# Ledger of designs, part 134: miniprotein binders against a7ua95r516to809

Target 1, 294 residues: a7ua95r516to809
Amino acid sequence: ASLSLLSISDLVPDLQFIFFWMSNAIEILYFIQQKSPAYMQTIELMDDKAGSKESLLSATISANEEAMTILEEVIMYTFQQCVYYITKTLYVVLPGLLDCNPFGTEPSSEQCRRAAGVCVCAVCVMPEAVRRVVSVFQTTSDLLQQYQVHSEIQSQMFAYLFFFTNVSLFNQLIDKGPARGWFQRSRVLQIQASVKILLDWAKGAGHNHLAQKFFAKFCSTVTILASPPQQLSQMSWKALCAEHPSLKPVQLHRILTQYQLMAELGPLPIWQPSSEDEAYIYRTVDLLESFENH
Key: E = the ipSAE of ESMFold2; O = the ipSAE of OpenDDE; V2 = 0.75 times the mean of E and O plus 0.25 times the DockQ between their complexes.

## First folded at step 10 (miniprotein)

Design dg22 (at its last look DockQ between E and O 0.87; V2 from the best seeds 0.72)
Fold by OpenDDE base, look of step 10:
Structure dg22 (fold): chain B 294 residues (1-294), chain A 81 residues (1-81)
Amino acid sequence: as target 1 above (294 residues)
Amino acid sequence: SLRKRAEELERKAEELKEKVEEEGAPEYAEEMAQAAKWLARLAEIALERGDPRLARLLLRAAKILLDLAELLIKEAERLLE
């Protein structure tokens, strides 16, 4: 099936089974973890009339450890499968976020159109491109809640999805932005508004800290690009590094160079990298973010 | 086949649950047998969904828990003799 036709709704039936397996495996794992110590204590308190107490204890410990290890593997496997399907869907919808004009009038969602009257809910007022991205995250959240997946696993999943989203958006903006005009101030402001809607959703969903952490690079990039030339031209390299610590020197240098070109600014000595950073600004291998280091 | 193995594990799990009550084995043995039974059912679903890798993992875990349950039951039997 063409990746372009894949919606999160189409994956829900398969995802439901994966979440089902994952949730049950987690439940059994935690059950063993909680009950095993108590049971071992009961064995330890038993009279060793038959001289088999130590062997029974050892066998019990070994069996529990082995079972927990396999269950952890099941959880990891199912987690990976969920991430694979969800990120595949994100891959399709994320590019639309960069091209989105959130200031335009878009029609309400089909679900709210069926309701009598104009729905002004947060989802209905979202631009379609933003709504598609939010729908992926919301569906994921709904499934996690439906199957009562442990909060730690939920946090890990959203951490990874936000990481993936940040890397994808950042890399696309840095790589294709100049050619597509995404570095133009008007377009940057559209991107900034779209990302704000996404971040507001994440805040409402209880993932504010994770969103702030993992979107830091993309947000920093957009913030710099959205800055008026009069303001940004007064900021030194050191000040920009301090204000945007999530950006590597090579990334900041690239952003500023492209900004300079777009704004038709002459050479700005205050944007010159420090002697310490000068060696790092030429590390083009570090320009784009990697998906592997998470 | 993996399916036959799953069915056999479910059967064995049920048998062991009955034995726990008969032999006065620890409740933990019954819980392990029940968990194993559930894992075997999950494995069957995995097979139906075309994921034999997941099924194998689930069946391995089920087998370990059943072996543990059996050990605990045997120990209980020995203590009653």
Scores: ipSAE 0.630, ipTM 0.882, lowest interface PAE 0.7, mean pLDDT 90
Fold by ESMFold2, look of step 10:
Formats: sequence, C-alpha cells, structure tokens
Structure dg22 (fold): chain B 294 residues (1-294), chain A 81 residues (1-81)
Amino acid sequence: as target 1 above (294 residues)
Amino acid sequence: SLRKRAEELERKAEELKEKVEEEGAPEYAEEMAQAAKWLARLAEIALERGDPRLARLLLRAAKILLDLAELLIKEAERLLE
C-alpha cells in the first residue's frame, strides 16, 4: 500500500500548526522590537524624582533581551520541525526523478486539443515522480504564504529544501548510477528534462536565484553527462573545472570516468587532471556531499 | 500542571492590561501584558496539540514580559505616593 503517512497532504494539518506558532513568534518578536525604542526614549526623558531611572531602564532592557532570545529559540525550534516533516517527504519522492521518463507514451495533449484549434504542441504530461516533488515544494510555498511567514524565513526554508534536494539527487546518482543505468545517454537526457521542470517551477515561484545557487552541483553533473562526445572530448580538464566550479576534483573525475564507459571512449589525454589536482581525484571522503552543509 | 500555569498567566495578563488603563501606567506596560497574553494563549494551543516543549518556551517568554509589565505598574503606583 502507499506510504500515506509520508505524503505531504497527510502532513498539512501538523505543518499548519507549526507555521502558526512560527509566524506568531515572529510577529511578537517584531512587536517588542517596534515598541521598545519609544518607551526607552520615554525613560531617558523622565524626571528622575525618585532615582529609579537607571534601574527601570536596566530591567526593561534585560527583560526584552531575554524574551527575544526565547522567541528566537521558538522560531528555530518550529523551523527545525518544519524541515524535519518536509524533508521526510522529499526523501521518499526524490529518487523517482532519476527513474522517470518525462517523454512518456501517454497522451499529453488532451488539454491542448481542448484549449485551441490547430494546436501542434509536444506538451508532456508532468511525470508523476516530478509532480510529487513539485507538490511538496508548492504545498510548502502555499503554507508559508497562507501564514504570512516573514520573507527571510521563507527564503531560508527554500534554500534548505533546494540544498537537500541537490545533495540527495547528486549522492544517489554518483552512488547508485552505475548499477541503475542512470549514466546511459537516454537516461541522462530524461533526467535533464525532469530537472528542467523543477527549475521552471522554482523560477515561476520566485526562487530562481536560490535554485541556481543550490542545484549547481547536480545541474553541472547532468550538463556534463548530457554533452555530446564530440563536444566534451574537446574540453580540457582545466576548462571543465573552470566551467563547473561546484564540482570537486574527485567528483569531476568520477563523472568523466562514467562518461568514458558509457560513450566507449578510451583514456583522453586532454582530461588528465592538472598536477595540482592529481592528489585530490582519489579523495573518496570528498566524493559524496554532506546534508549538514549549505 | 503546565496547562493550569498557562491559563493562570493568560488571566493575570488580562488583569494587568485592565489595571494599566485604570491606573494610568505607561502604555508600554499594557503592550507587554498584551504580548504575554498572546504567548500564554499560544502555549495553551501547544498543550492542546501535545507539544509541551514548545509550551514551556512560550510560557517562559510570557512570564518575563508579564513580570516587566507588573514592575512598570508598581513603579507608576509608587510615583503617585
């Protein structure tokens, strides 16, 4: 049966409450920040008839600082709860992007035929695997907007979700790709098309800059793998490093090795690492990415 | 219990808001009592949803702001003497 516990729709009621507390904590913190300066100015202008001015100012500052520190911890706690639930869902749905075929045989033009006459569109039906990932991102975006979460927190949330997505897809491709046939030319082109759908969603949702930043490693990998052999074989190691700075030497070396196997290319002198990089192409500790780094 | 504490803080916050207006204490005291009431209400909801850790954080903040509001009211009362 389906893992309905991990679907985003099953988690919405819990997420709604978490966003409710997060949004309210942010608003109260803002309220304290907006009201404090006016009152402290009032204390400074006070006639100090009873000699309590300094004590009152100190007590006010101390209480505000302590309360705001606790509110910041509430915000952090609720943020961590949100990412916990959302990334559990993402972890389940992301692997399907590497297996799906966005160029499927099912009818994709039903709405094109109904929309207008003389329509010759190659509109693909969004693959279910891509739809599941987009649904997680879209639901998150809708909830953040519904609860009027501060724009900086919204950006941090999507920065983390895109980072998580990039790490998950990159690690799975590198680790499982040989056994799963994901380095085959036709599969790489399918993966490229699926990722483009995600990037188009991010652009339309106003997150293009975050997606460009946090998908860079996976996108570079797919770009290299999708390159025609005639074009890629003319690019030196140094040129590839310069064009794809997000890839570590060990990662680029592994990607080129897999490319050589699938394209039936022998060793290419032009892909020989520079003397400076030779020490790094076998650092297996650097091959896979950590989920703890942004 | 934690639920009884949250309800007590909300009640006290409302009492202080009324006392601020009646006694002519600084508006800031009413504003802090209002924030404390808001936090206490959020804590009650957190307890209804089974999150006592969140409720404890919210009540700690509520208590701090409520004590500040009470201090400001007492200082206003002292100056009338």
Scores: ipSAE 0.699, ipTM 0.915, lowest interface PAE 0.7, mean pLDDT 84
ESMFold2 (binder alone), look of step 10: mean pLDDT 80; pTM 0.746

Design dg23 (at its last look DockQ between E and O 0.83; V2 from the best seeds 0.00; counts 0 for: pTM E .718 < .8)
Fold by OpenDDE base, look of step 10:
Structure dg23 (fold): chain B 294 residues (1-294), chain A 87 residues (1-87)
Amino acid sequence: as target 1 above (294 residues)
Amino acid sequence: SLRKRAEELERKAEELKEKVEELEEEGAPELLKYAEEMAQAAKWLARLAEIALERGDPRLARLLLRAAKILLDLAELLIKEAERLLE
């Protein structure tokens, strides 16, 4: 199936089953974990008739441990399946975020237009490209809540999704940004505004800390690119490294080099990497982020 | 087949629950309660496995059925011990 046709709405039926299995497995695992100690104590307090007590206790411990291990595997498997499907939808919609003009009068979503009333909710006023990304996250949130998935699993899910989103957006911006004009000040300001809308949504959804943590690299890149030349040209390499610790030296160097070209700035000695970082700025393998490091 | 195994585990879970109910009026109530709870959990896991099979995920079904079997075997062991204590 063409990835271009895959919407989160199309995956909801399949995702519902996965969340159903995951939620039930968590509940059963929790039940065993809560009850097992008490039942083991009960067995320990029983009269030892013909040495059966020790064998029963051993068998009970073994059965509980094995069952819990399998249930954890079920939870991990279902979690991975959810992440797989959701990230596939994100992969499709995320490029649109970089091309989005949030300052344009883009018509409200067709869904909100069909509602007889002008919905002025934060989602309805979002640019379509931003709304598509938010819809993926919102659908995920809604499903997690619907199936009452444990809060820790919810946090892990959003942590991964934000990680994936950051890596995807960062890599696209670094790799394709110069060619697509995304390093132009006007375009950068559009990207910054779009990302702010997404971060505001994450804050409203209770994921502010996770969003700030996992979007740090992309946000740092956008912040640097959005900085006025007069301001950025006064910042040393060391100061920029300190202000943007999420960026590797090779990444910062690439951003500054592209910024210099776009702003038609001459060579800036103050942006010269330190002797310590000089060896790292040539590590092109570290330029793009990996999806495997999470 | 995995489906037949799931159905068999559901049936066995129900049989064990019925046996617990028959024995509840007699001694070792804590063991019997534990057995019932394990049998019930196993029944749910077997049902989840059936749904997984219907949705075309035999890997998930196998995991769920394995867990169900372990819990049922535990329930059987607990019931046997309860019966022995009544003797």
Scores: ipSAE 0.799, ipTM 0.933, lowest interface PAE 0.5, mean pLDDT 91
Fold by ESMFold2, look of step 10:
Structure dg23 (fold): chain B 294 residues (1-294), chain A 87 residues (1-87)
Amino acid sequence: as target 1 above (294 residues)
Amino acid sequence: SLRKRAEELERKAEELKEKVEELEEEGAPELLKYAEEMAQAAKWLARLAEIALERGDPRLARLLLRAAKILLDLAELLIKEAERLLE
């Protein structure tokens, strides 16, 4: 089904049902897994004077395996529904993160923070665009905790949300960055500060490892763009590839080209691609990331 | 016809639970506890499927009812074997 809703708050009622189904399927799956050994022992200890024990064991194993397989399908289906709704909201709010100025926002006063509580004051002090993204992540976290979703599924959910965020921000920057002026150093520093707020949220929420892993491409891009010209001009193509393995040759080449334009630098011999990579720097099919791949 | 199937499976789950209760009063084997727990899980799955239909997701409902049917068939088999052992 098509979604037209723009905010996460409009989706919460539907998400509550989906998390409800997912968490219940997980609980029933776990129940079958935990109880099966005890009941299999009961059947094995059964007096088998009529010779039915082997048939009952076989039927029980088959039923448990088939039911657990179907419940895993339910969990995957509901997981995909959650991802669909949540990423539709993220897709709408993420571009604003590239346009906002986090340096122009002052933290709330000490009195506001004490009176309103830390979480409310922290949200109020954030740039609006960052607050909208954080609200999506925080609402997702709250729902997962409310429905006591298994920690492995919670990790998979945030792994995908961080992956989606990375792809969306990277693609927007590469595609729209020249026209929007996002490659200017002052803008890149603002973007870096905004991403830091997201990374701080992920660390505080217990997802630091996932954020480090799945934001790597976008963070590498911003790190390169934020580097001072004297520092970056001393790094060869080989060194940049080694330091930023998440970037494909076509992507690194595009980032360096935009850096040269904004810093008004001419071509640097040290940035010439290796012979191996030269064939790949013009592959436009590899420039933007796919939301389907991980 | 998914709603009628969901209602059928929920009703059958209730009937199997009631049969387990009757047999437990006769001194039934430990298999009846397993059967009761499978029937309870199946009843819950059938109810989740009804909610999925109310929310317009028949694909989810079909998956839930498939799992419910499997657990009910197991519960029925366990009850049958428990009845045989009580004889």
Scores: ipSAE 0.692, ipTM 0.893, lowest interface PAE 0.6, mean pLDDT 84
ESMFold2 (binder alone), look of step 10: mean pLDDT 83; pTM 0.786

Design dg3 (at its last look DockQ between E and O 0.85; V2 from the best seeds 0.80)
Fold by ESMFold2, look of step 10:
Structure dg3 (fold): chain B 294 residues (1-294), chain A 95 residues (1-95)
Amino acid sequence: as target 1 above (294 residues)
Amino acid sequence: SLRKRAEELERKAEELKEKVEELRREAEEEGAPEAVESLLEYAESMAQAAKWLARLAEIALERGDPRLARLLLRAAKILLDLAELLIKEAERLLE
């Protein structure tokens, strides 16, 4: 399409308000939790001459539980809104990773193109498509830090963003890869280099464990496709399944079929699925991943 | 309607905080039991939390998110009702 890609910068004002509500809801939840124990301990020791102590304690417990449940719903609602807006931006910018050339010095934007050979910052030499994705992750990280969002929530946010990125890239590679030539070895090496930049960002941002976990399917796919033909052709189906447990049989079979075609290794199948997997390699309903878990 | 409700809950939260301060002065002058001070401190805390929630709801309404505002006001109402109950019990103990 001829439309300019959606920028995370356009969404920052809305995200700032949503993070503001989320962070404040978390702090108020914590505040309520911290006030209750001292009160209940003191009131437990109170003389229960009129029988009001039991009623007060029951009302306090009930009100706290109801209020905290509602605040947890607020936190979940605002979290889901953040994820929705951020992933809308990711959805638009992620496909470019599959087409870009991180090895070339080709200017991808007017600014980088005009400054080629003069600019020395690492961001300016990064392919525009990779820069757009990194910008979404970095802006998200900056907002989470700005609003002092609890570290567990920050981890959950990036876990979902990496999950979404993995599903988006994998599905597009599988679905559009044959027509776009993305299974050609030179292209796969370019994709691998682009993903390395994302993984390096995640490591530097303290999210290495999450990235390793949630990029596993796409990274496995690229690792297989980047393997030299002599090395890959000597690996059994069972060995490939063991090294790449994130891939379903239908997915692994599709990847290997495309690899063989693009590497021109002849028409006769090289990798034979195990007898138990043979029933599953044609289940096209299982080929693409679902964005459910949103 | 929700905007009027949010303003009402914020006003009520301030009213309850002022009532707590009034009762604290009375309790200090009378040498009230430790339980009265505990009730009043907790009531003030709940009224304060409710005030924060009402203010957040007002901002949510300005930004066009009435679902978020309703959630915040429900929590604020619950905490204010608890604060009122605690204040009434503190008043009873001061009688």
Scores: ipSAE 0.741, ipTM 0.931, lowest interface PAE 0.6, mean pLDDT 85
Fold by OpenDDE base, look of step 10:
Structure dg3 (fold): chain B 294 residues (1-294), chain A 95 residues (1-95)
Amino acid sequence: as target 1 above (294 residues)
Amino acid sequence: SLRKRAEELERKAEELKEKVEELRREAEEEGAPEAVESLLEYAESMAQAAKWLARLAEIALERGDPRLARLLLRAAKILLDLAELLIKEAERLLE
């Protein structure tokens, strides 16, 4: 009950502090990394009076290494906290993306309306369900920029968020899709359009490569399901495997089986798995994606 | 308490920065070698970083994250100890 009311805006105050700690820790770490070598070199070049030089150098090296290790732990800890809060909000809004009809007329975002009247920006014209997802990513981006977080950490953050989004959407589509009618062509086309809006946003935000990489499995699934029966029935198992390498054999087989049922197609010998893949199509443990090992 | 420790580290950082400034003036008056200035600059930088870490720890305590505060304070302490060591070496070179 309480999670359904949680918006990214409600978490912004807490996230701001986390990003603040993370950004400052990165800055201090970077400072130590950049400055310590020069200072150590200076110590090395000093006249060795009474053997103090070696002890000073050793102590300096040890102190820097220990401090840097702790700062890295701070960065990792704060990163994990950010991911935890942001993924909670994604968990709430992502199911709405699969039920969204992007071809309907929905009102523009309240934020843009207040600022400029009738806003026709890319975000304001988005369907509400898509806008809610984009808002999570946009808020994350804005916070990362506001606190001037290092670009590598930004990339890692979006990589994980896109990974999480892909796994969540893919698993929901595979598991609940048949029962909810998401495999129907009209519904698939709606999902495809919604995903395109999200990908277009990611492209505009400078995350095109990451989005293409981490959404590949979900996009492949949607692409297959959106394909006309006349076209898809002409594609062999081998051709489909080659065109959609992100899908495991068990996943592709499940998608095709559900497509066949939905389209009322008889058995298609052309979709028969290869002898090599035949053993793998029954590995149900590999059907759904894991959130682990990212 | 962690709060008291944070305040103490912040105070210590400021004391070390003041000591650096004092020694810089002495070094300038005596025409001290470049090595002394480099040690003092390094010490000041470490003291400043430690001060920021202590402040970050105070904020973490206010936000109810004592784990984060302990990490930040530990790092601050290490940097202050280093700064103090560098200052002592600078003092030795000025004698």
Scores: ipSAE 0.832, ipTM 0.948, lowest interface PAE 0.5, mean pLDDT 91
ESMFold2 (binder alone), look of step 10: mean pLDDT 89; pTM 0.885

Design dg4 (at its last look DockQ between E and O 0.78; V2 from the best seeds 0.00; counts 0 for: pae O 1.7 > 1.5, SAP 72.735 > 70)
Fold by ESMFold2, look of step 10:
Structure dg4 (fold): chain B 294 residues (1-294), chain A 95 residues (1-95)
Amino acid sequence: as target 1 above (294 residues)
Amino acid sequence: SLRKRAEELERKAEELKEKVEELRREAEEEGAPEEVEALLKYAEAMAQAAKWLARLAEIALERGDPRLARLLLRAAKILLDLAELLIKMAERLLE
């Protein structure tokens, strides 16, 4: 069916509970961190009638440390649960970005197509596939703010979501791109415009640095594929590596091979890998990215 | 039975909160050092937090997350143990 049962709106009730648990654990942890010095001063005021003053202090320090440790475990667990639910939704909606046409056939889409370098489209006007992804990010941002989650935790959440988005889009493009025709230049320009809408959302939400960092591999891929043949063919392998440091040699080589095939630039390789990269351009184990964060 | 455990911790939290209130009244009447009030405020906060964590664990059980519920109940127990130690410190200072 055209309507996904895993829309972000269906997960909001569960996410609200998890964010609530996480936020409470964070507040308790910070309270303990602020108050832990207070009891050390008071132990010195006690009379040591049974010689147990030092054992009480030791027990209290241990209990305080144990309390902080268990709350950190609660925070980690609930954070991972949030990520699990959100990325499950992202995994379902992200492939649509590779198939949608942000330029559309409607009159309002003509201005977006003409301004592909700087998109001014509103969320409610954008293609449905892009809207679904933006909705996940926006809903996540709204929940984090609703529960007043600490800004550092909010940044960590979006760092992971952008990382996941990059890995998902990159792996799909590499794996399915040849069969789906996604390496065709007109298709790549449509993909580029769709991703620009996501980058604009991230900038407006205050996460521009994170998006620039974590989308780098996918954006580099799309930038290369969107380049005119006359421009790209005059760039050396060394120059492309320097311009796109986020791409591994095997990844860059695969992208250029597909580009040359789709642009029908003949069978002779245009881009000659450096001698140090030659050992790595066929390492298929390094071709796809891992979803696991180091 | 995690639900029974949550109920036990909530009852214990209320007991400790009552004991803290008794000691705060005693400390106020005796003009105890500022440090005693600080300890009692900390103990009350820990007992209150433990009660809340136990209630959150019940909600986690209702939503089918027993791992989170166990974690929250462990946290509640640890906070109550801390509260008891803080109360002991306060009691010794009032002696």
Scores: ipSAE 0.675, ipTM 0.909, lowest interface PAE 0.9, mean pLDDT 83
Fold by OpenDDE base, look of step 10:
Structure dg4 (fold): chain B 294 residues (1-294), chain A 95 residues (1-95)
Amino acid sequence: as target 1 above (294 residues)
Amino acid sequence: SLRKRAEELERKAEELKEKVEELRREAEEEGAPEEVEALLKYAEAMAQAAKWLARLAEIALERGDPRLARLLLRAAKILLDLAELLIKMAERLLE
């Protein structure tokens, strides 16, 4: 109940503090990394007065290493906290993306309406369910930019968020899709259009490569399901495996089986798994994606 | 308490900044090599960073995150230790 009311806007004040801590720690770490070599060189060039040089150098090296280590721990901790809060918000809004009808007339965002009347910006013309997801990513991007977080950390943040989004959407589609009618062609086309809007946003935000990489599994699933029966029925198991390498054999088999049922197709020998894949198509443990090991 | 520790670190950071400024004046008067100024500048930066980390730790405490506060205070302490080492090096070069 309480999670359903949580918006990204409600978390902004907390996130701001976390981003502030993270940014400051990164800046200090970067400063030490840049300056430490020069100072070590300076110590090395000093006259060796009575063996004091070696002890001083050793002490300085040790202090620098310890400083960098603890700063890295601060960065990792704050990064984890950011991810935790942002993914909680994503968890709430992502299910709406699968139920979204992007072809309907939905009102533009309230924020843009208040400022200049009817805003026709890319975000304002988005369906509400898509806009809510994009708002999480946009808010994250804005905060990262506001606090001038290092580009590598920004990339890691979006990589994880896209990974999380892909796993969540994929698992929901595979698990609940048949029961909710998400495998119906009309519904699949809606999902495909919604995902395209999200990917277009990611492209516009400079995250095209990351989005393509981490959404590959969900996009492949949607692409197969959106394919006309006449076209898909002509593709062999081997061809489908080659075209959709992000899908495990068990996942592809599940998708095709559900597609066959939905399209009222008889058994298609052309979709029969290879002898090599036959052992893997029944590994139900590999059917759903894990949130672990990212 | 963690708060008391933060306050002590902030005070120490300020003391080290004052020491840096004193040594900078001495270095300028004596015409000390550029290496001394570089060391002092680094020490000042570390002291300033430590002061900020200590303040951030207080904010973390106010927000109910003692784990973060402890990490920040540990970082601040290490940076102050580094600043002290750099100051000692500068002092030795001025002798």
Scores: ipSAE 0.257, ipTM 0.697, lowest interface PAE 1.7, mean pLDDT 88
ESMFold2 (binder alone), look of step 10: mean pLDDT 89; pTM 0.884

